# Miniprotein binders against p81326: the designs that were tried, part 86

Target 1, 226 residues: p81326
Amino acid sequence: MLHFGGFIMEINHISKILEKEREEYIRNKVEEYLKQGFSKDDAVNKANQSWRTYIGHRIQDVIYNLLKKFLKDSGLKVTTDKALNNRNLPEELDKVKRLIAINYGEYLFLPDADVIVYKVENNDIKIIAIISVKNSFRERRFETTYWKLKLKESPVTSHIKVFLATPDKDNEISYKCPNGKPKKMRIILEYELDGIYFLKEDFEETEKAKHFGKIVEDIIEISKKL

## First folded at step 6 (miniprotein)

Design h83
Fold by ESMFold2-Fast, scan of step 6:
Structure h83 (fold): chain B 226 residues (1-226), chain A 81 residues (1-81)
Amino acid sequence: as target 1 above (226 residues)
Amino acid sequence: SPEEIKKELEEAIKLLEWLILMYEKLGIDPEVVRLAKFALLIAKELLRELEEGNLELAKRLAEKALELIRKAEELIRKSEE
């Protein structure tokens, strides 16, 4: 029996840490830009843009560590695309890489799988889910959907769940138009993907679009069916 | 430097090829694909001119490629509406 209250508490704790980290990062970057001769307003704007880039990588790392911690007791393992691109792969990770690779004739490419959840059962590796982490949708907005469509084409990969995890700070996919209709990007992403997990409070939940706090429970339930 | 410009351009060509493949597969906006294909052709010609040392022609091609990229970006933004 698992209780996900601890996971929710950890998310809330990390959120506080990230806000303090943001304040320190912005303060330090503003100081750096002021020393370079930028005006106060320009320094603040540049510092905020720098933070947007930094937090993208930071959120991916946070999600990896949270999932690794909270899925461990369910016998599930977590890795990253960065780990799979290392030159000297352990046998287990080499097998994971082969099980998610997509064939393009004479070439094999990895999908945009920032975080990968798998299990080892009866000495076989089964991929449960890949999670694409997006801090912003200004660039490569449909990349995750493209990889989902490619994975569906092969019996080896068609069972793999493809999730999007995003804070969506700019309300790019959680926003509703005045008439209540979601934006086209939100409609397409929700239709094609297996789930969208928001790292924010202010949005309307659906069957596929959920608060990030539900991801651990969902992954465990999916793994039981494999 | 010319070497740095070549590297950035080679990277942009790969991104445009990937974008064309992705948008054609998704069937989202034929006009975006058309503009991206135009930008790809110009970018490849730009790379060739840079390799041959024709900097003046390369500069004009770069300006045209940038114009097409801006138009494609605007159409992508409008597709969100």
Scores: ipSAE 0.000, ipTM 0.133, lowest interface PAE 20.9, mean pLDDT 77
Fold by OpenDDE base, second read of step 7:
Structure h83 (fold): chain B 226 residues (1-226), chain A 81 residues (1-81)
Amino acid sequence: as target 1 above (226 residues)
Amino acid sequence: SPEEIKKELEEAIKLLEWLILMYEKLGIDPEVVRLAKFALLIAKELLRELEEGNLELAKRLAEKALELIRKAEELIRKSEE
């Protein structure tokens, strides 16, 4: 934990900060869904689901902007899967898109890639890392692992590092063996992925499980080896 | 050691930059952002003065930075209540 004069960085509290907006957001969404003809129970459920999506996107956006800023000085570039979904892509992004595509025989599909870090050298693009951002693990718990394994199957993509960034607000993967019982999800994610980066302080640190503050340095180091 | 202090200060500067960017993107308390920006400026100046060997001025800057940090922490704490 990097402290300057005892100051604790608020990055560790990103989920808590965003949760301050939850009550108002839920109220507004419930009202919206009621107007659409949903029952009260359905409206509440839909509002809660909407909130989970909303907050996840906000966290992703923050992480994207942070990485973009702090990797810029190293000459590394950052994009997103959303940016790659455009029909008319600049040549550079079109190349990036092709270099992360997974082969399914007749079709190529992109992995879930909330953030993509790459470098351009001598007009050649090298994909360095894909960062998946997860606020919670309620749904698709091992999806990131699936994509990592798929990327490993091709010599074109096997070098791409896959990282998970999460505040893990519900402590789903913060510890490997709480109370002496192994947390299957933490163990598998840590084993299969190249790294897990926590936007919090209360977690079990390992070689692969680190504070989010280390991600920039790690990515830069990886980039030098490619 | 002076070298250790310098390293810690460099890390603190990076963290402040993270904080500022995060708070700006999240639309959080503008006053906290302002304080953080001032702290960042002071920290950068402090680093320069340390590098130049101006220890007295560096000390004064450090004190000012700590003051701003304390104010920011207080504001953050109040916002969480």
Scores: ipSAE 0.029, ipTM 0.471, lowest interface PAE 4.2, mean pLDDT 86

Design h84
Fold by OpenDDE base, second read of step 7:
Structure h84 (fold): chain B 226 residues (1-226), chain A 80 residues (1-80)
Amino acid sequence: as target 1 above (226 residues)
Amino acid sequence: SPEEIKKELEEAIKLLEWLILMYGIDPEVVRLAKFALLIAKELLRELEEGNLELAKRLAEKALELIRKAEELIRKSEEKK
C-alpha cells in the first residue's frame, strides 16, 4: 500500500511532464511533415494529432502496467483490447474476449477496452472491470458511456464495471458546476459510468469521481463481490 | 537563489520518477533513470549542506544520464 501511495502522487504531474516533451516532439514532427511536402499549417495540425495519439498510448501503457503490478498479488489478471485483437489467442484470452463481446445480431463487437481486469476461479473466467483511458475529450466524448450502456443490456456483461481514467488536462470534467454552471459532460459521465479516476489532484471529488490511487482498492473490493 | 535551485531540483526528481514509470518497459532506460534519480537526490543534499563543488559534479553526471535515457527512448520510439 505504501509503495502505491508514493507512486500515485507522481502521477499528478503527468500533464507538466508531458508538456515539456510536447514542444520538442511537435518541433520534430513538424520538421518531418514539412520534409514530406506538407504545408506549415498542415504539418502543425498533423504533429498535434500525432502527439495526442502518442500521449494517449503512453498513458494507457502506464495505467496497464500499474494495474497489472498492483492487482497481481490479489490474484487478478489484466489484459488489453490490443492483446485480444489476435487470430490465435490462448484459451484464457479467447474466453475473456467472448465474455466482453457485445451482440449486434449477426455480429459480435468488442467495446473499447483499453484495460480489462478479470479473475480465474475454478477454471471459470469472470470479467470484473473495463477501464477506458482518455487524455482529452475533444473527440468521442460519450463513447465510454455508450459501451457501458451496451454492456448493461446483456445479462452476460451487465455486471462488468466500466471506469474512466483521465488526467483531464483541459479541465473538461474535473468539476461539476464551475462558476455555478453545470458541466454536462462531467454530470453524464459520472451518472452513467461506475467511476471516474483522475490522474491529477485538482478535481471535485465525489463518491464516483476519485483519484486514480483508489482504483486498485475499488477493483479488489468489486472482485470479492463477484 | 538556492531556494530556486532546490525547487527546480525537486521538479527534476519528480520528472525522473515519472520517466521510470513511463518507460519502465525498457530495463536500460529504467536503470539510467534510477541512477540519475539517485544522483539528483544526492545533489539536493549536497546543495543543502553547502558543498557546491560536489553538487556541480553531480548535476553534470545526472544530466548526462538523463540525456542517455532520452536517446534510448527516442530510438525505441523510432522502431515502433
Scores: ipSAE 0.017, ipTM 0.434, lowest interface PAE 5.8, mean pLDDT 84
Fold by ESMFold2-Fast, scan of step 6:
Structure h84 (fold): chain B 226 residues (1-226), chain A 80 residues (1-80)
Amino acid sequence: as target 1 above (226 residues)
Amino acid sequence: SPEEIKKELEEAIKLLEWLILMYGIDPEVVRLAKFALLIAKELLRELEEGNLELAKRLAEKALELIRKAEELIRKSEEKK
């Protein structure tokens, strides 16, 4: 049996590292834009916009490394859609790619599967979950739900759990209306997806919307039923 | 009935596509599954055109090929 206290400690440690990384990134980018001739206000705005792009990739890497570390002892493996886009794939990853790919006639496309969890049993591969990582919903509101619905259409992929992981710093899906009702986007995402994992403290937890600290335990439980 | 046979064929086509996706690296499984897929699609067409006797024979052939593909997969897994 695993003990999950270490996972929560690691998340807290990484959160502090990311805060320091943000401060350094912003300082460096402001200096860079000032050297390019931008005003102080424009340099700050551009640096903040650059950080939003950077942190998206950074959070994906953090989640990948955390899941890889904490799922290993449960016999679960973790990969990324970026790894699956290599031309020369090991046989195991080639099988993973085929098992999550969606058919569009003559074409196969990978879903928005930033992180993929699978297991190998009897030389067979079972995909447990894919995790879409979003640091902002401004321009990509229902992309994850589209992929969930497409995966449900095939017997090969219909069992795959689709999770969303997000800090939701802009309160786009954790905010409540003044009357206490969840936002429309939150309602739709929670309904269609198998789970939402928040990388923040302040939100109303439900059966499907949880703190990110719960994800390892949930994935292990799901894998035992497959 | 024709509707029941058509539903069985559509499920068989899905299964064959699944076998190709899952075991695409094994050339023999892929070859057998693709062959069965072609027969199943031809069968669906004949069924839609009302050629029920030919459709029935093609359905039996497609299902037999699917069973053979599943058997090859099973034997491969048992031998590690």
Scores: ipSAE 0.000, ipTM 0.144, lowest interface PAE 19.9, mean pLDDT 77

Design h86
Fold by ESMFold2-Fast, scan of step 6:
Structure h86 (fold): chain B 226 residues (1-226), chain A 81 residues (1-81)
Amino acid sequence: as target 1 above (226 residues)
Amino acid sequence: SPEEIKEELIEAILKLFELIKEAEKLGIDPEVVRLAKEALELAKEALRALEEGNLELAKELAKLALWLILMYEELIRKSEE
């Protein structure tokens, strides 16, 4: 309870920091491109493209750090797909990697698991959830759904919860169509995934589509049942 | 449904053209880009199978095309690390 309140405050603080960071980033990048001889319109376009790439990585890092901080007291551990792709992997992370990897004959691939939550109990590792972080849906809208369906095929991975976390700044899955129905992409993602967590205020909340502030409590509840 | 599969295949084909174009701009390894090109060919074959009324073949080929797209995206992600 007390822990949940602290998490909400941290989310609100981070949102304000990210918006201020965006303004400073765009301003600096525009000036940089102008000094390189680009026109004002080109400089603005390049700065916005640079920000889209930057913020994607930034949001993943923020979510990783917030989950690591707020899940620690519940005995839960957090890692990333980047950590799992290191050449010299610690034994614990090597086990995590093997417990989420999907087999395609000669090949093993990791799902779109930007953030991974697991627990260690008596030297056994249990994967609780994987979280896919998407800043935009234009290029990769159903990637997370594909990995969820693949994980469901194996007894080893079928228990793993697959969550999507997104600010959805372009309102691609948080807004309704003019007729009041949810967009097709929202319907499919909500149906197939275990949850969608929005880093924004204005959306149609359901049992599976929630404010990001609820993710810590939900993960802790899931871990108690495993 | 056949209509839904057709829409998804058309979207996949358009997406693959953009992915290949972007990979060339980024200087991605031609061997990696080959996966996206193979996915494009499979998606086209799936669309052809659908037009011929072979729904089962269309589904199989579409599934393989999606697998190659995801494999391509994973290799791109790893290379940028």
Scores: ipSAE 0.000, ipTM 0.109, lowest interface PAE 22.9, mean pLDDT 75

Design h87
Fold by ESMFold2-Fast, scan of step 6:
Structure h87 (fold): chain B 226 residues (1-226), chain A 81 residues (1-81)
Amino acid sequence: as target 1 above (226 residues)
Amino acid sequence: GSPEEEYRRLIEEAKKLIEKAVELAKRSGNPELEELVKFAILILEELIREAEKAGDYEKAVELAREVIKLAKWIILMYEKE
């Protein structure tokens, strides 16, 4: 794993930076809410809720930058749904957009594709994977599964791997029930998706549910089979 | 029936399924389910707007079927939460 030692080190470093950012963010938000007249307890609760929204955007950017950095040497390219929504798309990104679009007859909709990994060979584009980033399962928890099922229906998109990346801080899908069975959400997501990558240390790995540090290696292996 | 008649029937079915999902979410007091239902409503409204703007009821029928699938899927997710 020598080639991926830097990736593991970078993830660990970023985890520590995010924790420090959390402390500063919460401290500043508590101050802000106190100035607005909220009680100390209410200010703390509101600050924690605000952090959960903020970190969602932050983690998407982190994942994009990490994948872009560590997949470059393998000839793989990375883009985002934000990039694909620009009006003036380069030809290459316009092709990527069309290759991930879900076909509802003559209407085309883009799936939830926070990060997209693809390769270019002889001017042809092959989509390798779509990664959905979820900081919390409070909202739209099964959206990723719906898009995976739609992608499977078309020969153009059926090969595309759909992954979920999540810190799962509230143990919503990394926790097993006392009777030994995972919760319904975990069962459905693991069954229907091609993989779940956790940005946390304390969970039981399976064939499809892995530490985020393994995502680069897995994507490279998938790309070799295309 | 015509594609327009089928579209109207399917949109009525989609609205009823979403109404049921709204009722279940409200009764559950589950904020996550309430947000999922809001999402389904937004998707339904967007798809109706696009389909009717195009005036293509064949494609509108196809889109309405997808909304129905989404609504049923949300209801199924609720059944054991």
Scores: ipSAE 0.000, ipTM 0.127, lowest interface PAE 19.6, mean pLDDT 73
Fold by OpenDDE base, second read of step 7:
Structure h87 (fold): chain B 226 residues (1-226), chain A 81 residues (1-81)
Amino acid sequence: as target 1 above (226 residues)
Amino acid sequence: GSPEEEYRRLIEEAKKLIEKAVELAKRSGNPELEELVKFAILILEELIREAEKAGDYEKAVELAREVIKLAKWIILMYEKE
């Protein structure tokens, strides 16, 4: 077993490392928006919004690449919802897309699935897990929970594990009861999801709330039971 | 040696391994490997800055060892492709 433990500890610094680019990024974006005719205040607000989106995608890409590499030796495959948003999909990915789709009567929609882990056995595809990556919880705090609940409603998707991966930069869900006060969001997310994986060291560990370093082992274990 | 001396040795080793990984990643044309190498470089740069500011060489040694592991893994992945 490649001691994945060491590389995973370094993930704790992803947010800090990426935040160093923020000042330069914001400056450049503000200048760009000013040239487009926005006011200074609007330019700053738009630049900050752009940064949140940008940093979120970068963290997602890192997590995707890590999981893809670490799960490869176990025979597990990894894709993304973005890769599934194509008109011409290979047969394998078309099957993956169909196996994660949620029924809304006349329409099928995909859950938000930043990372999708699946296996192929005897030409059959089994979806193992969906990982949602959230840098902050300022917007759409329970979106991942919604998708988990929707996936549970169908026997086709009810077995799919839904995990949240987050650096939780603002310590919104790192602790259950800081200062004796329950954190509603932590409690609900931990209850409804199959696991929360932190890209940081400073958090309250539980059976479902673990360091991101454990996610590979957990996914492999789940895959053996399917 | 002192934690500081150990840190300095490990950082030099990490730099050499990362340089090798960068070269291999560029040759492979694999964008995933290139991204991992870029990330390793960013971590190394952060470790250097933290060591210089905090003087916590014990923590710096631990982190440097992890960077070395990562770099070695990247090199191994290249050799498997």
Scores: ipSAE 0.021, ipTM 0.364, lowest interface PAE 6.4, mean pLDDT 85

Design h88
Fold by ESMFold2-Fast, scan of step 6:
Structure h88 (fold): chain B 226 residues (1-226), chain A 81 residues (1-81)
Amino acid sequence: as target 1 above (226 residues)
Amino acid sequence: GSPEEEYRRLIEEAKKLIEKAVELAKRSGNPELEELVKEAIKLLEWLILMYEKAGDYEKAVELARFVILIAKEIIEEAEKE
């Protein structure tokens, strides 16, 4: 029996926790900078910069933990690119690394894959999806599309779904044509990627652009067809 | 110097080395070297230009250095043939 109400409830609960965590983080960092002799305005600016760095890593960790928790009962496993960059890899993770590596002649490079979903059947590894997590689109805005195009070129990796997960708080890709003017980044990302999952309520929903609450259901469905 | 200044120096070096690598790989007739040249050109023309337009000069520098490295390896191997 599949139950996705619990996952949606957990996402809503975590969203509220992150809002409270932001307020506490900013308050503590402002006090810290004030003690160092910075002005109120400088302390607030530095605290906001610190939060932007912190939340990027925090969102990746949250997504990893949520997917690990809610995919476990479907026989799916979750890992990260950080785990795959360890020199002393367990045999299973070494196989995962080899199955997502891109060939450049004599060299093999990993795509920039924040979260990786795979399954194990009779010691065979099947990669289901790679999830790129973006808190902002100020830098490396097209990196995910490049890796999707490279993975599509190889018969070993062409089946792997490439998803983007983002809170998109600056509304950079939430709408295709918000003022009648097309947003090229949203249009390109939706066209090239297998899906965009928003960690927010207000966005233009399409067949490929959905609430993050849909991701577990979608991944399980894809896994059944592999 | 800034990452942007470093990038502008490295991209000119990368372009010159790729031109030499293309010529030598063709003369070698080695399909492995020809494939490496194709991948280096893709990195140069699409990915590096994309990062340059995005203003991500740190990543553009990293990729320009990588293109220089593979171009030099292609040149060295082609010269041995």
Scores: ipSAE 0.000, ipTM 0.133, lowest interface PAE 16.6, mean pLDDT 78
Fold by OpenDDE base, second read of step 7:
Structure h88 (fold): chain B 226 residues (1-226), chain A 81 residues (1-81)
Amino acid sequence: as target 1 above (226 residues)
Amino acid sequence: GSPEEEYRRLIEEAKKLIEKAVELAKRSGNPELEELVKEAIKLLEWLILMYEKAGDYEKAVELARFVILIAKEIIEEAEKE
C-alpha cells in the first residue's frame, strides 16, 4: 500500500509554494492584459483573478489524482464534473451524471463536484461522495453547503456525502472560535457538510474537521456501508 | 552536504527509479498499472518542481525521498505480477 501519509504531509505546503510563484505570474499576466488594451487597474484585477483560478485548478488536480490513486485499490472509482460535461459519455459516466443530478423541475443541474467517488457493484452504480475543493473562501462561501442541502432533498441523492477539501490559506475556517469569537463560516460549513478536510496542520480538529490524510479512509468506510 | 546538494542527488535517484517503474509497468502489460504509474509520477514531479522553483530545498529533499519510496513500491508491485 502506497505511503499515502507521507505525500499528504508534503501537500500541506502547496499553498505556500504557489504563493512564491504569484509575483511572477501576476507580472506576466498584467503585461499580457496591458497588451490587450486593458487599463493598469483592470489588468491587475484580471491578473489576480486569473491567479486564483490557476491555483484552484492546480490544487484540484492534485487532489483528484491523489484520490484516484489511493482509492483504486479499494475498487472505488473517481471522476470529475468536467469529465461529465461531455455530449458522448460512456454508459458508466452517463449513469454517474444522472445519479448526482439535482431536479429543478424542467431542468436537471449538476452540483459543483470537483471530485466524485463512486463504486460499481452488480452493474449498479452507487455514488459515495462528492468533494469540493476550495483554495479560499472570498467568493461563494456557502456554495458547497447549498449543494449538500439540495442533494439531501431527494431520496436518490440524500445518501451522498459532501466533503470540502481546502488548504484554507487565509485561516478563514481553520478555527471555530479564535480569540473567543465564533467564526460563522467554519461553524456553518462544519454543521452542514459531512466533513472538512484541511491540507494544512494548523487547524482545529473535530469529528468533522480533519486533516486531508484521513479522507481516503473515511471514504472507504462510507463505501462499505452502502 | 547542503540541502540543495542532497536534493540533487535524491532527485537523480528518483528519476532513475521512476524510469524503471515505467519500464516494468509497460512490460507487465497491465494498462491499469501503467496509468497509475504515469499519474503518480506526473503528480510527484510537479510537486518536486514546485519546491525546487521556490528554493525550499529542505522540503524538496523530503518530497524527493517520498518519490523514491513510491517508485520502489511500484517496482515491487510490478515485479509480483
Scores: ipSAE 0.017, ipTM 0.325, lowest interface PAE 7.1, mean pLDDT 85

Design h89
Fold by ESMFold2-Fast, scan of step 6:
Structure h89 (fold): chain B 226 residues (1-226), chain A 81 residues (1-81)
Amino acid sequence: as target 1 above (226 residues)
Amino acid sequence: GSPEEEYRRLIEEAKKLIEKAVELAKRSGNPELEELVKEAIKLLEWLILMYEKAGDYEFAVLIAREVIEEAKKIIELAEKE
């Protein structure tokens, strides 16, 4: 197993890779829109909007693969909500899905569980944490807190830790009181969630708001208490 | 070719450049270059374990290119010594 210092180095390298991917993606999308007959300005604007959607999925993939690698030797397994939405699920994933699903009368819905960490002991599955990945907070600001509160209501799911992972490039939740004014979104998210993990260096650190480099150690510690 | 074919070509180049970077950094005796080499080796190990083994060749290509760039940068810095 790699030392945690190596994990932090890998996070720094990922940031560089994503920036290069951004440049290539935007260039290709601008060319695509120009071929469709859009003006240069419209092509650039559309490419930037497309990138904002794309990067959300890429950050989720990166987090999934990092957690899978660094949790493997601790006997912990990682999956995604995309995997759980397949038509014919393996028995193990079907059990995972049932253990995180929320009941709304005749309907069952999955929470916003972009990445899911669980363990298996003699076919007994225990969900340790779900991680919601947010690149921005513009329109769905408190969605993660809604799911946390719903999970808390059931004895089956109340033990599940709900984490938010974010680069927060626009500094929307990086500080609780920037310029002396309380930032509602940061304060509410920190209060309701079990943790916020930043994929950046500049933010206000608290007991629950940490650099993403701390997430592996925290998850392993939580799993030992189950 | 496919992303997998591109990855196979790039990973061979990355390994050769890392090997050269390691040798040159060690010869230089510069601790900053040796630290950069350690970081590049970690990225290469991560690439193989996480992306190659997982079959994620589209992202593996991007990481392999990053390893190549880091190795070339180290070689350039060592040669200026």
Scores: ipSAE 0.000, ipTM 0.292, lowest interface PAE 12.2, mean pLDDT 79
Fold by OpenDDE base, second read of step 7:
Structure h89 (fold): chain B 226 residues (1-226), chain A 81 residues (1-81)
Amino acid sequence: as target 1 above (226 residues)
Amino acid sequence: GSPEEEYRRLIEEAKKLIEKAVELAKRSGNPELEELVKEAIKLLEWLILMYEKAGDYEFAVLIAREVIEEAKKIIELAEKE
């Protein structure tokens, strides 16, 4: 337990460490896009968008690997929406996919589920939590909230906890009322979601807004109640 | 080389530089240097854990480079005292 806490606290450096590669990455991508015939301005814009996607995936992968490892000892399993996007799924993952699907009448769609935590008991699968990983909130600010609300609409999925994990690099949701002014996004996300987990130290802690270091304990506790 | 091979190289370099930084910081008696060393050790420990536990060699390489940079800064500061 002690080693886990110390390790997870150092996750605060992820954003800083990854950002060191940005200049080189952008330079290389700009050159690539120029060679493809884009204008300088378009190449820069595309490179910046590519970086946002890249860094988002890297953070997601780190979080996935951490959760997978630290939840393994508790008998919990971890997968991703990407792993579920296969035509030939093992029976277990096919069941997981069906248990998180949202009904739109003629169609079933999966929520954005960067990380899915589940348990297998007596050959039955129980979905415990979905974790959405966001590096920034520039786009799709309430997407995770939408999926949480949709999951609540069905008795099949209403029990699934939805968490947001973020370094919140731009301090968009770190504080509720900085300088006495309410931050709409923080307030709404905290209200609608089951928890927000920060990969940083500088944030306003609440019952639902915690350091990422608490997420494993919280998930294990939830799993015991299911 | 592979990310794993690069990690193995960098972690050994990081360990050596941190050891040197620790020694120099202790000799200086400067509390600021001691704090910087503590932070660098934390990063190194995290690097080891990430490698051994998560198997993310690509990310581990990034952390290792950071540890090396921090250790070099500490050494440079300590040598100026």
Scores: ipSAE 0.019, ipTM 0.444, lowest interface PAE 5.6, mean pLDDT 86

